# VH-VL binders against Probable pyridoxal 5'-phosphate synthase subunit pdx2 (pdx2), part 27

Target 1, 248 residues: Probable pyridoxal 5'-phosphate synthase subunit pdx2 (pdx2), of Dictyostelium discoideum (Social amoeba) (q54j48)
Amino acid sequence: MEELIEENNIKIGVLALQGGFKEHVEMVKSIKHCFSECENKYKYSIIVQEVKSVSDIKKLNPHGIILPGGESTSMAIIASSNNDGENIFTFLKEYIKQGNFIWGTCAGSIMLSNNVDGQKVGGQSLIGGLDVLISRNYFGRQIDSFETKINLNLKFSKNNNNSILLENFEAIFIRAPAILDVIDKENVEIIGEYIVTKKDGTKEKVITAVKQNNIIASVFHPELTNDNRFHQYFVQLVLNNHLIKIKI
Key: E = the ipSAE of ESMFold2; O = the ipSAE of OpenDDE; V2 = 0.75 times the mean of E and O plus 0.25 times the DockQ between their complexes.

## First folded at step 15 (VH-VL; framework fv_refanezumab)

Design k5 (from g3 with heavy chain W50R, light chain R60L; at its last look DockQ between E and O 0.01; V2 from the best seeds 0.00; counts 0 for: pae O 8.8 > 2, placed apart)
Fold by ESMFold2, look of step 15:
Structure k5 (fold): chain C 248 residues (1-248), chain A 121 residues (1-121), chain B 112 residues (1-112)
Amino acid sequence: as target 1 above (248 residues)
Amino acid sequence: QVQLVQSGSELKKPGASVKVSCKASGYTFTSYAMNWVRQAPGQGLEWMGRIRTYTGNPYYADDFTGRFVFSLDTSVSTAYLQISSLKAEDTAVYYCARVDTWDYSGYLDYWGQGTLVTVSS
Amino acid sequence: DIVMTQSPDSLAVSLGERATINCKSSQSVLYSSNNKNYLAWYQQKPGQPPKLLIYWASTLESGVPDRFSGSGSGTDFTLTISSLQAEDVAVYYCQQYYSWYTFGQGTKLEIK
């Protein structure tokens, strides 16, 4: 309740159930400066920890959570088998509704989506909250992974011209999903797109990253590159949200 | 010359199944998603859902998540609607209609002629 | 769900006169990312499938007579037939494609 002037501790949890959680932790630790030309008048520090349970999340009390890629079915099984507390994904649904920040990569983006293409019966994403249509098996059986350069238009708030274009960002796709459509067009902003050339020579535009208020999703793996600018982006969003809250 | 040609009318008993076909020609089938729209006698249009022809992945509107199945045979550029456990209230004209998937478009530029399915004891 | 409400439910208009059909959405269908209104108009003549008239609220489909026009933005849209012809007798539907798809209930247009 009582705060010392100049203290801004930014706490980031990385869900450590399966997949690339260690790489995400190292990327967050590598952040040395605020993103771009940010002018911060407050001292801040970044605290990043792996979290494996609802108890871990509550103990850290993070301002933002990264949900790494992995195998989504396996992650759901592990999350439901963690009987020390409630199902982690049920807790994260409420965490999101409270306005806390979350970023899902690859399988993490699937788990955040409200609509998954190819569900034979109307299905719920494991966590939900992100109003897009995502396809978990977009590239089919013959294209498992690839790397390419994409452009990312980083968005910080709605109707804000303070966006940053990252040209030729190295994007690593590993059995990646694709976002096929935005369902809530009022609240979902497109950060990245990619043009797929199909085997018959026709083209399809897919979405590779989006922001819906406090939910960020990307289908590529920035944690597997040496470019931490997407992690900087997420931390900057968390910091900005924290700074707004402490003014009131 | 885009055409969507649907199978002929069907007369069925309650509890039976029906499979309506929609054969596409005059365009690259996998570049457009296929939609299904229902119109009960004397009523308006109801969107039932769509199937992405490149992946074969369907999406069903809430009222159509049970007994209705969309499928494809891309080798013959044909989309199918299967309705199982038919009820009297399934009596309607069923339309296929295509949508361009570029820029997340959703308007239905070409429609099939419709297939009347009548369910009567 | 976005509810599409048309008015009137039916109207009768004399040949050569102006017909106006209104469509109101329960939420804005203007996408700020591309500044487009995700709204279409369809004409359905008796015994026929619907036919696309207008998309993006105001863009006329190829082959549709220029007496048809669409206007409006956000939540309020109109379809206008500037000089009614006998072949325009039909039911007209608006449709949003902003968040999945929803049709209006239809407006029956008749010759007075």
Scores: ipSAE 0.145, ipTM 0.665, lowest interface PAE 5.4, mean pLDDT 85
Fold by OpenDDE, look of step 15:
Structure k5 (fold): chain C 248 residues (1-248), chain A 121 residues (1-121), chain B 112 residues (1-112)
Amino acid sequence: as target 1 above (248 residues)
Amino acid sequence: QVQLVQSGSELKKPGASVKVSCKASGYTFTSYAMNWVRQAPGQGLEWMGRIRTYTGNPYYADDFTGRFVFSLDTSVSTAYLQISSLKAEDTAVYYCARVDTWDYSGYLDYWGQGTLVTVSS
Amino acid sequence: DIVMTQSPDSLAVSLGERATINCKSSQSVLYSSNNKNYLAWYQQKPGQPPKLLIYWASTLESGVPDRFSGSGSGTDFTLTISSLQAEDVAVYYCQQYYSWYTFGQGTKLEIK
């Protein structure tokens, strides 16, 4: 029984260089329920830890990693990479390739995107892996920060039979990027959209969150709300993937 | 087509051991966990436990600890149930049944045909 | 352990008539997080293994005739056969898979 419990432990790393990493940690800690079969006799525990280096990540060996937002996040990661023996970007690229889950919020979503608006065609992403076109500071160009209600379609499987629609989810945008387009429409799932009213009164639809296999990106900050359902979604995906591997 | 084919009926003496096999086909064996269910003659169904097909780790229900051992041979997509120190009360039909672990389906969607184990002096 | 109790133990119904089997769980098998009832129904004919009929309390398994239906939530569940057919003679089991697995004691359905 103890062995089973140990095997069922889910470990989440939160990159704690800059941004709302504390809030993310607290949100993950607040998770008491899952969206699936987590209340049965199969006991699961969620371990969440701040990680600041490749060494920390290796030590924790997390099943999923959260990349917090903040414009300084990228800079902090770069700075950290210069101080550590191993580059965090290189590590995370491999981490993703191995099928581990990663969730980028705001600036984190930019780092995960293969195409960033305003960059040279063919420019290399910091981490990459997400086949979308993302615009940096899309909302900041018009409105610095705002709160609104959005709908999120959380899919746990390719089949729509295992999905949850979150209506009127509180979303906080802080100089937020926006996903403008999905390049790989077959493999990228759109989780949320929002119609932006520009200053000139024109309207534009943007994508607020996406999932591509083990990569999740959101341009809003769920960690700044009292709603941990998006965190639950991420943890559930990690859990599902882990359970598939161990075949509980 | 998904199939679970179990080994044939067994007649054993008390104190002996028996090993029942369950061969899976028509799907990826290691993608589904395998369960064992016991049914005594004229009685209901009793869940015995589950074995992870990827790791080989078993979980036994409370009443099925000690003399019951789940094992696997993944090379031939087969699960095994071994019962040692057989008792008369072990006389029953034993079923293997798979469960999907991806969507946490929980329900047992495919069953073997069952193996009758008779323990008699 | 969650105890499953079926009623009745046996039932005789005329051909073409409705058959109703009840199942009660000692505790709720509804998971609040996904709003699903972890309850399944199985049919077992003589000399055969159990066959899955319904899962999530009300979802019909592929290939199962639509005369079968499941209803209920929480602790009280019902299997209904709208029009009993000769091939429906069997023992029916409810099963919770909320916390491991436990079965009801079974309900024997016969033709009257």
Scores: ipSAE 0.009, ipTM 0.540, lowest interface PAE 8.8, mean pLDDT 86
ESMFold2 (binder alone), look of step 15: mean pLDDT 93; pTM 0.951

Design k6 (from f3 with heavy chain Y54D V99Y; at its last look DockQ between E and O 0.02; V2 from the best seeds 0.00; counts 0 for: pae O 7.2 > 2, placed apart)
Fold by ESMFold2, look of step 15:
Structure k6 (fold): chain C 248 residues (1-248), chain A 121 residues (1-121), chain B 112 residues (1-112)
Amino acid sequence: as target 1 above (248 residues)
Amino acid sequence: QVQLVQSGSELKKPGASVKVSCKASGYTFTSYAMNWVRQAPGQGLEWMGWIRTDTGNPTYADDFTGRFVFSLDTSVSTAYLQISSLKAEDTAVYYCARYDTWDYSGYLDYWGQGTLVTVSS
Amino acid sequence: DIVMTQSPDSLAVSLGERATINCKSSQSVLYSSNNKNYLAWYQQKPGQPPKLLIYWASTRESGVPDRFSGSGSGTDFTLTISSLQAEDVAVYYCQQYYSWPTFGQGTKLEIK
């Protein structure tokens, strides 16, 4: 009989309210290897499931959740109308506060942000927790959708000697937001940046991905490429945290 | 019984170096990580980092990269803290303390008696 | 970094009375996968190194008197000394080990 190692199962939930959740599930399923700086001596397996409700999340008891993109107003409405126990955004606020890992892509990154530029009082519901200023539709005002190559500095710990540089990573932007500023400079680490050439020819630097402890945000769609390395990064962060916790 | 015995107090001038020792006994030295903790006069505890006792690979807290060096001599079950280019602000008691596994830091179950390093002209 | 904040900074308590020391973390130190709180308490008597009292928030270290107890979960923790003795005059520190270890600023306990 095939031996199943249950103690080190890494459980990833993909919030399946709207947008590219199926693509995220397939990307996580494709992960076969640790990153080159993985010091994991334990065997592990990855369990990934779509979750549509608080009940689904509780049944899975995931170590990390991916919050896919979509239209942020629609996702907030769906999250509020989902009556399978409780409002999903309220549950995710507590999930984050408990130190569980979450990664928001595109609209997901907006929902995790504490501050959204130009949002009116009484606007869209947010999960919050990420201390940045984000602009909805920033790239949509420039170019509706595009693909380009960016550099990513993947951070695994606070010491700089534990990071991996991914050069020329293919990034797909679809009416994407941009992180305009980091509010908590000490705790928010910049993973990715992009230089935008405006219509008048001037250049502006924007932030495309960040990490704040257990919160990861990216404005691009890695799930729409054939490169699973950002998904590997998120899963590796979840695994490292779990292994550290059980060793202590 | 587990015991951590540190070297005696040091009086140094600014710009000098000091090397504090921490000799372990009563347990398998390479099975437990060694941590260093600083306590300035009248102040609280500040974690400086730790060293894997199986490999000698150190991890330093952000404020302690550079002038602070952790090392080992496993043949005599001894950990060392070296501080170079001493400043007056380095005046403190320096403690060694161990954690239950060799490759991480956590709660610190045994502590050395501390080594007072005084830096004055 | 997870910031640990103790209250009060100091207190004076009469012999035989209860002393209560609070510790708050800037984020939860409870790991839901194993339901453990990664929090420890230390006692530092005058002229001595720190001594481990409690780990996992509520587990007493071997040899620690029953009058010491720890409680709390998530972000809010307390150390209670049910009947203060003369030898309990010390500074008390909380410490998290959920991530890179950090200590509270300390609480000085004196006899009133």
Scores: ipSAE 0.027, ipTM 0.601, lowest interface PAE 6.5, mean pLDDT 85
Fold by OpenDDE, look of step 15:
Structure k6 (fold): chain C 248 residues (1-248), chain A 121 residues (1-121), chain B 112 residues (1-112)
Amino acid sequence: as target 1 above (248 residues)
Amino acid sequence: QVQLVQSGSELKKPGASVKVSCKASGYTFTSYAMNWVRQAPGQGLEWMGWIRTDTGNPTYADDFTGRFVFSLDTSVSTAYLQISSLKAEDTAVYYCARYDTWDYSGYLDYWGQGTLVTVSS
Amino acid sequence: DIVMTQSPDSLAVSLGERATINCKSSQSVLYSSNNKNYLAWYQQKPGQPPKLLIYWASTRESGVPDRFSGSGSGTDFTLTISSLQAEDVAVYYCQQYYSWPTFGQGTKLEIK
């Protein structure tokens, strides 16, 4: 049996200040396979760890970071940044700039968005980088929490040559935001959409997940389901990027 | 003193590419996003998008996707606008202008002198 | 996108007289959290880049003469030049920066 090469170890950090960070960790741990040919061509391992500070992140030196959901998470991050010698938002901005992957769920997606509905653009984002317009607690206007089935188009390359359509993916929304619009239509990939039926019976399409380069956002909570395929998607992206960097 | 100095006028053929530079001085480059604004001859101002100087992430207006690329060289406090597959309708003066992302002031307080790009066969 | 509409398209005013330019936004540019209007006015003279005159709807940029003033809130804004000077001949633009920046179509101000 061939041994794993250390260079093929993928490290994932889960920001564990508040929210469903444990569930994300468990989901990543449950990953056994990749979507692409990576499993046949390369042996890799996944290391996932909770991180609570910039120091933790630096120590782990992850190839990707997951930002869990929950409004309380945002507050916790803000509070944490005030106590650290290094501002976590500044760190994460640089982290993204360096080409590392980041995935925000729910509140995490808001933090990554450049524009929040009802607020000014370009200045309200804690981290930013995602060229979308997101609405806070969009679904809270209709229903606080709900579960539904959505379709997700997972692209592993810029072209459509390597994509997977996940149909009827279980999606849990908890006072969820919604992506209302993609601003940079050239660089932002829409992963999922959902047709919302409003109280008055009218329907509105919202975006549930997007990818822009190394930034991924989802407004639903895949970590609260038994379906780890979105986590697989994230890890696969991280792996692909890592393999490119190490010229494998 | 805050200054934005842009590269000189360009004359290009259709289908060619052009790269306009905007060098910033007199302030912390990474504290202000750099915006690009187009003005066709005798026309109004059109916001093309901006690039975050702290992250390098560009945002493009709807009409300026595809052929337009924003980039940075932070080591020299310079922002770039590249236009590929130039068309006659790309003939315009292009301005860079800074946007304060820290104090949440989105007005454009300082502008480059503008770069005329002429596309003619 | 927020659409900005200026009125009039052109204006001729006598020296020393008041010039008034209006700007309307398709939606409010007032941010409730800080009660600020994300609205700016620019002056552009021929062959020059735009110059910031007013921001936050009513705050004069440093170096801008007192004769320039901005007013309004929400969706309706006004740039006023209390006493027109010869050097004020230019095209004036309003711009919102509440959302993705958009400009008015411009108002050409000339001396009558």
Scores: ipSAE 0.027, ipTM 0.493, lowest interface PAE 7.2, mean pLDDT 87
ESMFold2 (binder alone), look of step 15: mean pLDDT 93; pTM 0.943

## First folded at step 16 (VH-VL; framework fv_refanezumab)

Design m1 (from k2 with heavy chain D54Y, light chain W56S; at its last look DockQ between E and O 0.01; V2 from the best seeds 0.00; counts 0 for: pae O 14.6 > 2, placed apart)
Fold by ESMFold2, look of step 16:
Structure m1 (fold): chain C 248 residues (1-248), chain A 121 residues (1-121), chain B 112 residues (1-112)
Amino acid sequence: as target 1 above (248 residues)
Amino acid sequence: QVQLVQSGSELKKPGASVKVSCKASGYTFTSYYMNWVRQAPGQGLEWMGWIRTYTGNPYYADDFTGRFVFSLDTSVSTAYLQISSLKAEDTAVYYCARVDTWDYSGYLDYWGQGTLVTVSS
Amino acid sequence: DIVMTQSPDSLAVSLGERATINCKSSQSVLYSSNNKNYLAWYQQKPGQPPKLLIYSASTRESGVPDRFSGSGSGTDFTLTISSLQAEDVAVYYCQQYYSWYTFGQGTKLEIK
């Protein structure tokens, strides 16, 4: 067998329908040093591009896709537009089923969720795949936006406990959702949590980031910080998956 | 202190409707999900679904997605179960029960006394 | 769906003796992310609503007598009443809250 059977680039698409897609692109570009230094035998460059249509995604053929935050209703309407004969969200459902990696941020995490508090039949279109219960309006009841330091327990495999703890990660919340429950606890791993004190003094623990196999979701905006470690985590997951593919 | 008081028993004909109430006291109503649980005569417990009391958003278990409607009146800390187009098979005791989701998902820590709904011709 | 199966369906135990009720889930209800078992036990006396006894497999609810204890992990769980009292005559249910909610079929406990 060859050392590598595929090209030595990994390709990240950033869905550029609305929201902070430029900031995501810049964050991904900032992490190139990690892969070239850590894997001397398999030298890699990262190709990151904005994608706006199924045609754009097919042309790039990415190993992973970032779904940025924005206004989820507007994104669903844009995604359902017939600009190449196929709905982007329908294509992304299949992309996920094929084992390709996707990361949804804020509104993107809502779109990936199977259970959205208050979602009605015939309502906003969703991609799905992530078996959690998410609340659109969770933090908006208390505060419009805030930033705080949280701990993130980064997981790389289901039955492997070699996690990396990121302490004091700056998390920016902008009318953010919260994950209220994990429905499929067998397959969903908790990466981040936050304790909220409600108006009546009672406390609630909410989830701020999860991983379900090839689906990553976070409710905060790491792309608006100077800390690229969550983007590095996503790209590392994509790279690990790619390396498994080419070893056959 | 914490109390869930349900409306009284109902005797109905097939095709009618019924609305069961569950009035909460002794806690902050909007901080807990309200669940509905059915128990047919001589049978076990069957979870029907819940309603998130802050938003009024229900979730129904698969067998309860049609004729069963959960609702709230938060001004009087009351949850409701409405059953339309009643069938004889709907004869059961219906319980409300609250859940605290502090650790994501929770258990049913307080139950109402139950409401017997009897459907017969 | 996670199926909860209790055994036995009915149990007769002498006053002051130990009663043991088993509950098996079709899938593990141990959540690896927090290492907690998402299992509860309820007691339903004749003509009364269910009452919570045990949550998280082994934690007694406030006000529940010490003679009630829960044990087990993953798929196999046990409710034990160490010294049966007359007031313990009831149907006992296990319930998973790991993925949605399902109840076991119940175990009727009687005085022998």
Scores: ipSAE 0.340, ipTM 0.727, lowest interface PAE 3.6, mean pLDDT 85
Fold by OpenDDE, look of step 16:
Structure m1 (fold): chain C 248 residues (1-248), chain A 121 residues (1-121), chain B 112 residues (1-112)
Amino acid sequence: as target 1 above (248 residues)
Amino acid sequence: QVQLVQSGSELKKPGASVKVSCKASGYTFTSYYMNWVRQAPGQGLEWMGWIRTYTGNPYYADDFTGRFVFSLDTSVSTAYLQISSLKAEDTAVYYCARVDTWDYSGYLDYWGQGTLVTVSS
Amino acid sequence: DIVMTQSPDSLAVSLGERATINCKSSQSVLYSSNNKNYLAWYQQKPGQPPKLLIYSASTRESGVPDRFSGSGSGTDFTLTISSLQAEDVAVYYCQQYYSWYTFGQGTKLEIK
């Protein structure tokens, strides 16, 4: 039983090069409740650590990784990769392919996207894996940073039978990107949408968060709020996947 | 101070339904799961399950599936236990009790005063 | 499911004397990750709801007299009242919260 419980230790790495990595860590640490399948017969523990290199990631061997930060994060990662013996982007690509969970926030979401606005369709992405079209600094182009309330549909399974709707979730956008379109509409789940009112009064719907298999992306910053429910969602997904893998 | 106040005693006939309420005060209602515990006359304590006050999702222990329904009214910080198709064997005191679901503190720290449900023809 | 078994079912102890109640779990309720036992003790007086006395096997809840103590680890636990008082007459329950929740059958403590 003890061995089984040990296997339920969920390890989360937060990439800590730039951005709000500390806030993400604190959010994960603050998790007391879960939404659904974490309420099982066995206890589990959440271990969250900052990771700054491939070596750190390998040492932690996390079940999930959070990619935080703004645009500076991408640059920091690139710079770090050039100094390290192993490229972190290459590592993360493989990490994702292995079925481990990854959540990109803001700049992180851009890095995970296969298609970035302004680039050729099918162009090379930094990490990739997410079949969406994302626009860099979409909100920055339209409006300045802002806070608003959005609705989030958190699905824990493929069927809609196990989902939680978070209404009026506080969302902070900092010159945020926006997901403009889902390329693979069959496999990409839309978690949240937002209706943007442009300066000319026209309205445009943008996607604020998506999930494709083990990849989650959000263009807002939940880590900057006092609401850890999106972090709960991520951890829940990681836990569910882990439990399935170990056949608990 | 933390208080859980339950509704009064109920006398029901077999086949009827009953709804017991548990009103919480003195703490953030949605930060703790609400548990229900049954105690038949002269018997021990039986955990029935809990409801997540944050989401409203219930979990029922194996022996308490079907006729037992947990629900919430978060606007008044109240949890409910509904029992349908009452049987004589349902005669018991029912307790609500809160639990902190933090990984290391899953004990039941505060309890309601209990509600006696008597099922008699 | 983890089965909790208390012993004895009933106990009569003289005032001022030590009362000892044992509780066994069918499997360990010790969590290796934090080295804590997920075991609680409750006191239930007639006509009252259970009251938490001890959690984590040995930690007294606030307001609980010092004469109450919990000990044990893994599968074997003990509640001890060092000097029985009249107000201690009650049924005592152990409970595991390691895997869901299960209670012992209870131990009725009376004054001899």
Scores: ipSAE 0.000, ipTM 0.491, lowest interface PAE 14.6, mean pLDDT 86
ESMFold2 (binder alone), look of step 16: mean pLDDT 92; pTM 0.946

